# VH-VL binders against e9p860r1531to1740, part 1

No score or structure here was measured in a lab: all are predicted.

Target 1, 210 residues: e9p860r1531to1740
Amino acid sequence: RQQHRMNLTISDKIVKLSFYDNVTDAENVGLYPDVQGMATNLFFWSHTSMEESPDEVSWLNKHEISMTVALVKHLLKQNYTTNDIVVLATYSAQKNLMYREYANVFGSTPDSNVIPVETVDSFQGKERKIVIVSLVRSHRGGRENTGIGFLAVANRICVALTRAQHGMYIIGNGAYIMNNSELWNKIVNNLRRSNLIEYNLPLKCVAHGN
Unless a header shows other numbers, all headers, positions and changes below count from the first letter of the chain; antibody chains aren't numbered by Kabat.
F, E and O stand for the ipSAE by ESMFold2-Fast, ESMFold2 and OpenDDE, each averaged over both directions (binder to target, target to binder). V2 = 0.75 x the mean of E and O + 0.25 x the DockQ between their complexes.
[cut] marks letters that were taken out.

## First folded at step 1 (VH-VL; framework fv_rocatinlimab)

Design r1
Fold by ESMFold2-Fast, scan of step 1:
Structure r1 (fold): chain C 210 residues (1-210), chain A 121 residues (1-121), chain B 107 residues (1-107)
Amino acid sequence: as target 1 above (210 residues)
Amino acid sequence: QITLKESGPTLVKPKQTLTLTCTFSGFSLSTSGVGVGWIRQPPGKALEWLAVIYWDDDKLYSPSLKSRLTITKDTSKNQVVLTMTNMDPVDTATYYCAHRYYDTSGLFDYWGQGTLVTVSS
Amino acid sequence: EIVLTQSPGTLSLSPGERATLSCRASQSVSSSYLAWYQQKPGQAPRLLIYGASSRATGIPDRFSGSGSGTDFTLTISRLEPEDFAVYYCQQYGSSYTFGGGTKVEIK
């Protein structure tokens, strides 16, 4: 069995260890270029900000929206296009809020001029060069935790984490998620062994002078 | 239709500062994803990218020339201005401005006619 | 900075012949971010190919691009008199760099 879609790092660090045990990489996958402006092609950008919900069935994480917009802005300056990047939100409320934040950062821009935001379910069977995943679920600031919902479903997580060809950037509360899921404990520990999870992005934006 | 035109002095003395203006039509620098760049070509030599300015006023400069270059825009006048300090005879070149857009993968897809700048005493 | 090396420097051919132009990058470049330009004497460059293999609007199908990683090729299947020009490759995935050019001249 060979996989032809994913970058070797994504395949080795997430898919093979966590979801599959008998996958080999096609020869051409190792030739995919490094993501421009990023020091790594796979990274878990961690934070400790809380989740929010108006109704206990819709979930959002405002800090993850700010993180996602910052990363999107950086990648657009590296000459990636709206056809190269997708943002996957695990909840529809997060997707809706992200488009509102796009309007705040990029102005009154038509949807066609902005990197698409989709739910994991709406992106099944599709792929992109770069995938940014917003995990949403986190602590509640001293209130009783409500778990991780969508993130506990192995098949849905497998879909989300296998859509990227060249690079994947996961935004979430790593400590919270790993402590509330055996699957995520395996994923996060694998990333920690490879120094691929941290609170600061490993940027390579030297051309911008920052 | 997208059009761009370069203007500025055609003769500059060594050690002087060059200022070039790109005036354009058919697009706006307030549109997300749009940028305008400057590229030069010495007589008989290859193209060399100098700078680009984006819709959100972010700027990129050629690393080897960064200390000498400043790029600015005036969105209301449809103009982008490039300033290059401490001119030298080796800076003699045709200077082009060009449009780019993210949906064309950041390509310079429409170019001005170019303006020849000669640096001599 | 990514350096692009084009070869040969000059290619002397007759109308009707096939031209093959090479562009080699000092480090891997995504095929999505490689372009080819044509420049005739006294004129601005004209975009021919973007994304390594996609023809720009109005470009005849005798022009084709291919390649990935560090090795890219522009092919002109049957040279027309108007095709004698200098050709430049460009990467635009990490800043912008151009190759040194290949001059296609009449034999």
Scores: ipSAE 0.005, ipTM 0.449, lowest interface PAE 15.4, mean pLDDT 79

